# Designs tried in a protein design chat: VH-VL binders against Radical S-adenosyl methionine domain-containing protein 1, mitochondrial (RSAD1). Part 35

Target 1, 237 residues: Radical S-adenosyl methionine domain-containing protein 1, mitochondrial (RSAD1), of Bos taurus (Bovine) (a5d7b1r34to270)
Amino acid sequence: APGSQRAALYVHWPYCEKRCSYCNFNKYIPRGVDEAALRRCLVIEAQTLLRLSGVRRVESVFFGGGTPSLASPHTVAAVLEAVAQAAHLPADSEVTLEANPTSASGSRLAAFGAAGVNRLSIGLQSLDDTELQLLGRTHSARDALQTLAEAQRLFPGRVSVDLMLGLPAQQVGPWLRQLQGLLRCCDDHVSLYQLSLERGTTLFTQVQQGALPAPDPELAAEMYQEGRAVLREAGFR
Short names: E, the ipSAE of ESMFold2; O, the ipSAE of OpenDDE; V2, 0.75 times the mean of E and O plus 0.25 times the DockQ between their complexes.

## First folded at step 23 (VH-VL; framework fv_fezakinumab)

Design ctl (from aa3 with heavy chain W33S W103S F105S; at its last look DockQ between E and O 0.01; V2 from the best seeds 0.00; counts 0 for: pae E 19.3 > 2, placed apart)
Fold by ESMFold2, look of step 23:
Structure ctl (fold): chain C 237 residues (1-237), chain A 122 residues (1-122), chain B 111 residues (1-111)
Amino acid sequence: as target 1 above (237 residues)
Amino acid sequence: QVQLVQSGAEVKKPGASVKVSCKASGYTFTGYSMHWVRQAPGQGLEWVGWIYPKTGGTYYAQKFEGRVTMTRDTSISTAYMELSRLRSDDTAVYYCARWGYSSGSKNAFDIWGRGTLVTVSS
Amino acid sequence: QAVLTQPPSVSGAPGQRVTISCTGSSSNIGADYNVHWYQQLPGTAPKLLIYGNSNRPSGVPDRFSGSKSGTSASLAITGLQAEDEADYYCQSYDESLTGWVFGGGTQLTVL
């Protein structure tokens, strides 16, 4: 049927600069990267998947995984070209790249745009420097806001951000203030993520050993509900 | 009915340890953090620390670090607080209190135990 | 030394309005952490009176109200009754101490 011939593609970039204290997503800290070899592998995988799946039309492509903004814009372009050769990739397809402030300079963002990216997902996580340190992030709140401003200049109306909730010792009021501050500089989309304590992460170990307080699930649910209300009042999705 | 039932009064000598229990009923024990708050005779409330029963994770006020241990037994919905190397100024009523409220919109100490008097006397 | 400062005592005649203050700092109330209030009748455990700055739990009369502004919070009691004679505590979170903090308590006397 025509619906089954349409797809959204997820392209996994396997590398990060530093492992976050809370994330157990399948990723690697690089010891040396042969990007040309990885680019060839991604192209081949895209071609093979599209051939085997019978997909005729690709309506969206999402570059995610570790830190996709570490990839060369040439790698992104090569993958998109491979998709366009193996299936129809409409000019208005959503092409999203996940980035964080550490690896996302204005000139790199512009180069991703030239490579075919038309939407960004910025991994801010928090606008509180203490929370960023707790999460093992390498950027400051100031860095995050600068990256957001550059992203909005280059991708107006097409930048989403994420904000994490349910961190140890978080309270609804201060967290909502972070969200409201973020909304003063966002343009249309914010994703709210609850912290999940996964085995094998630094943060899980710290909570397990009592070095940090455990998150309160009822508080996290309240934060999510209140955060969604704030987003709706401001016209966000 | 949601309740916290605490163990009975204790009399201890300086240098000893005390272990106070708090049995929860009428709610999902593992869904809420349990805090301990003490009140010396004629004095105000002082936060001691908390335990999250689902994980057993704990967090203690700096004043009690190294002397307090909080544990729980999820099979009987019971939290425990043990205070060691007791001093006379540890004489107080020790309360357990749930951090939560039924609506889930905002949390507070919504349910309190009746308290356990611990007297430290030479 | 309580992190949150309350007057040690307040008094009022039946039917009057009294206000109990709770003064914090930029590391607690001033960082927009919630303030909660507890009533403690003589010989009993504390009872939640106001949560989330201004919300009343079920069963608390509407003559009790709370508010927060800047680094301070306030509990107001209107239509004062003899049964209101108790100790009142404010409570919040302090990010510098990374812990839950109480005010020193206010003894309310109904004249």
Scores: ipSAE 0.000, ipTM 0.409, lowest interface PAE 19.3, mean pLDDT 80
Fold by OpenDDE, look of step 23:
Structure ctl (fold): chain C 237 residues (1-237), chain A 122 residues (1-122), chain B 111 residues (1-111)
Amino acid sequence: as target 1 above (237 residues)
Amino acid sequence: QVQLVQSGAEVKKPGASVKVSCKASGYTFTGYSMHWVRQAPGQGLEWVGWIYPKTGGTYYAQKFEGRVTMTRDTSISTAYMELSRLRSDDTAVYYCARWGYSSGSKNAFDIWGRGTLVTVSS
Amino acid sequence: QAVLTQPPSVSGAPGQRVTISCTGSSSNIGADYNVHWYQQLPGTAPKLLIYGNSNRPSGVPDRFSGSKSGTSASLAITGLQAEDEADYYCQSYDESLTGWVFGGGTQLTVL
């Protein structure tokens, strides 16, 4: 069968600066990582995929996986150029890059913009420092808000934020307050993600050993339902 | 009628700053990255950096990092390049160039300004 | 000193075929980045001549052709005309320098 004329492209960055306590994704940026080599691979893969598929128009590109914001803007630029070399990449195409707070400075975020990124997805996860620590995140709530503000300045109306729910010992009231606080400074999109305990993760072990209480699925469900209601009321989703 | 209109020639002293403008017309200014390329007299082309007009994001060649500032005014579809701490070897014609599609499938510098001569002399 | 190496000059008589080489490395042309060519007439800004290794923009005569192989690219001009006298530049992207790069330029003289 002939390939689709139009497509959405996903670009996977396989590295993180560290493992989150809840993530079973075991990819790190070792000290000896050759980003140039990885860049070459990503470029070749993108071009090969597009050429083989017969795709003529790329309507969207999403940089995800580990922490794409750890990639150099040049890597992102190279990939996008590769895409543009193999297919039509319209000016109005959505190009999204996942970014963690503190993983990129304002100048770096701007550089991503220059590279062709026109949307950011911020892995905020929580506005509670204790929860962030529990999740193994390296940023604080303050860092998150600073990153968000900078992102919004550079990418107005094109910043999505991820917020987790259903954490060990997490309560509905405080979580809703987090969400409401977030909505006061977010004006694009908020994604709610329920924590899933994965075998082999630090968080799984901590819960298994009794160091942390098991997440309450009923509370998680309540958070999700109430959260969605709050988002809708605020004009989100 | 796609074109880039650049500001006029400049004469500067060493240590001074120069700001060159590039006004775009005939296309959606925010839809394409704008690059700057310079050419010293009798020499080849040298890439300086680029700006994404939609967001104002910039990235410069390492050689110019710390001395060059690229900005834009979307309301008048104009890009600016400012080069500071000028020295004699900065004497060149500075071009703005659009990175865009000529056929809708591949990108290149498809539209160029006529260039702005910047002369740095004591 | 240019990342991409071009002969400084080439010449030909009207009607002849001339070729301009552009030699890169594994970090640019060899890394499968597209090569573009620009024509610069005396006292004017560069003009896109070839994009994506071998494509001609509208208005460029078919006597201009581009090719790429390995770490090198080539611009061929057949049926050389007086109006072709200009400087020609190849351009690509270099991943080691993390930026756009040009050849040193080739001055074409029509005898």
Scores: ipSAE 0.006, ipTM 0.529, lowest interface PAE 9.9, mean pLDDT 90
ESMFold2 (binder alone), look of step 23: mean pLDDT 93; pTM 0.949

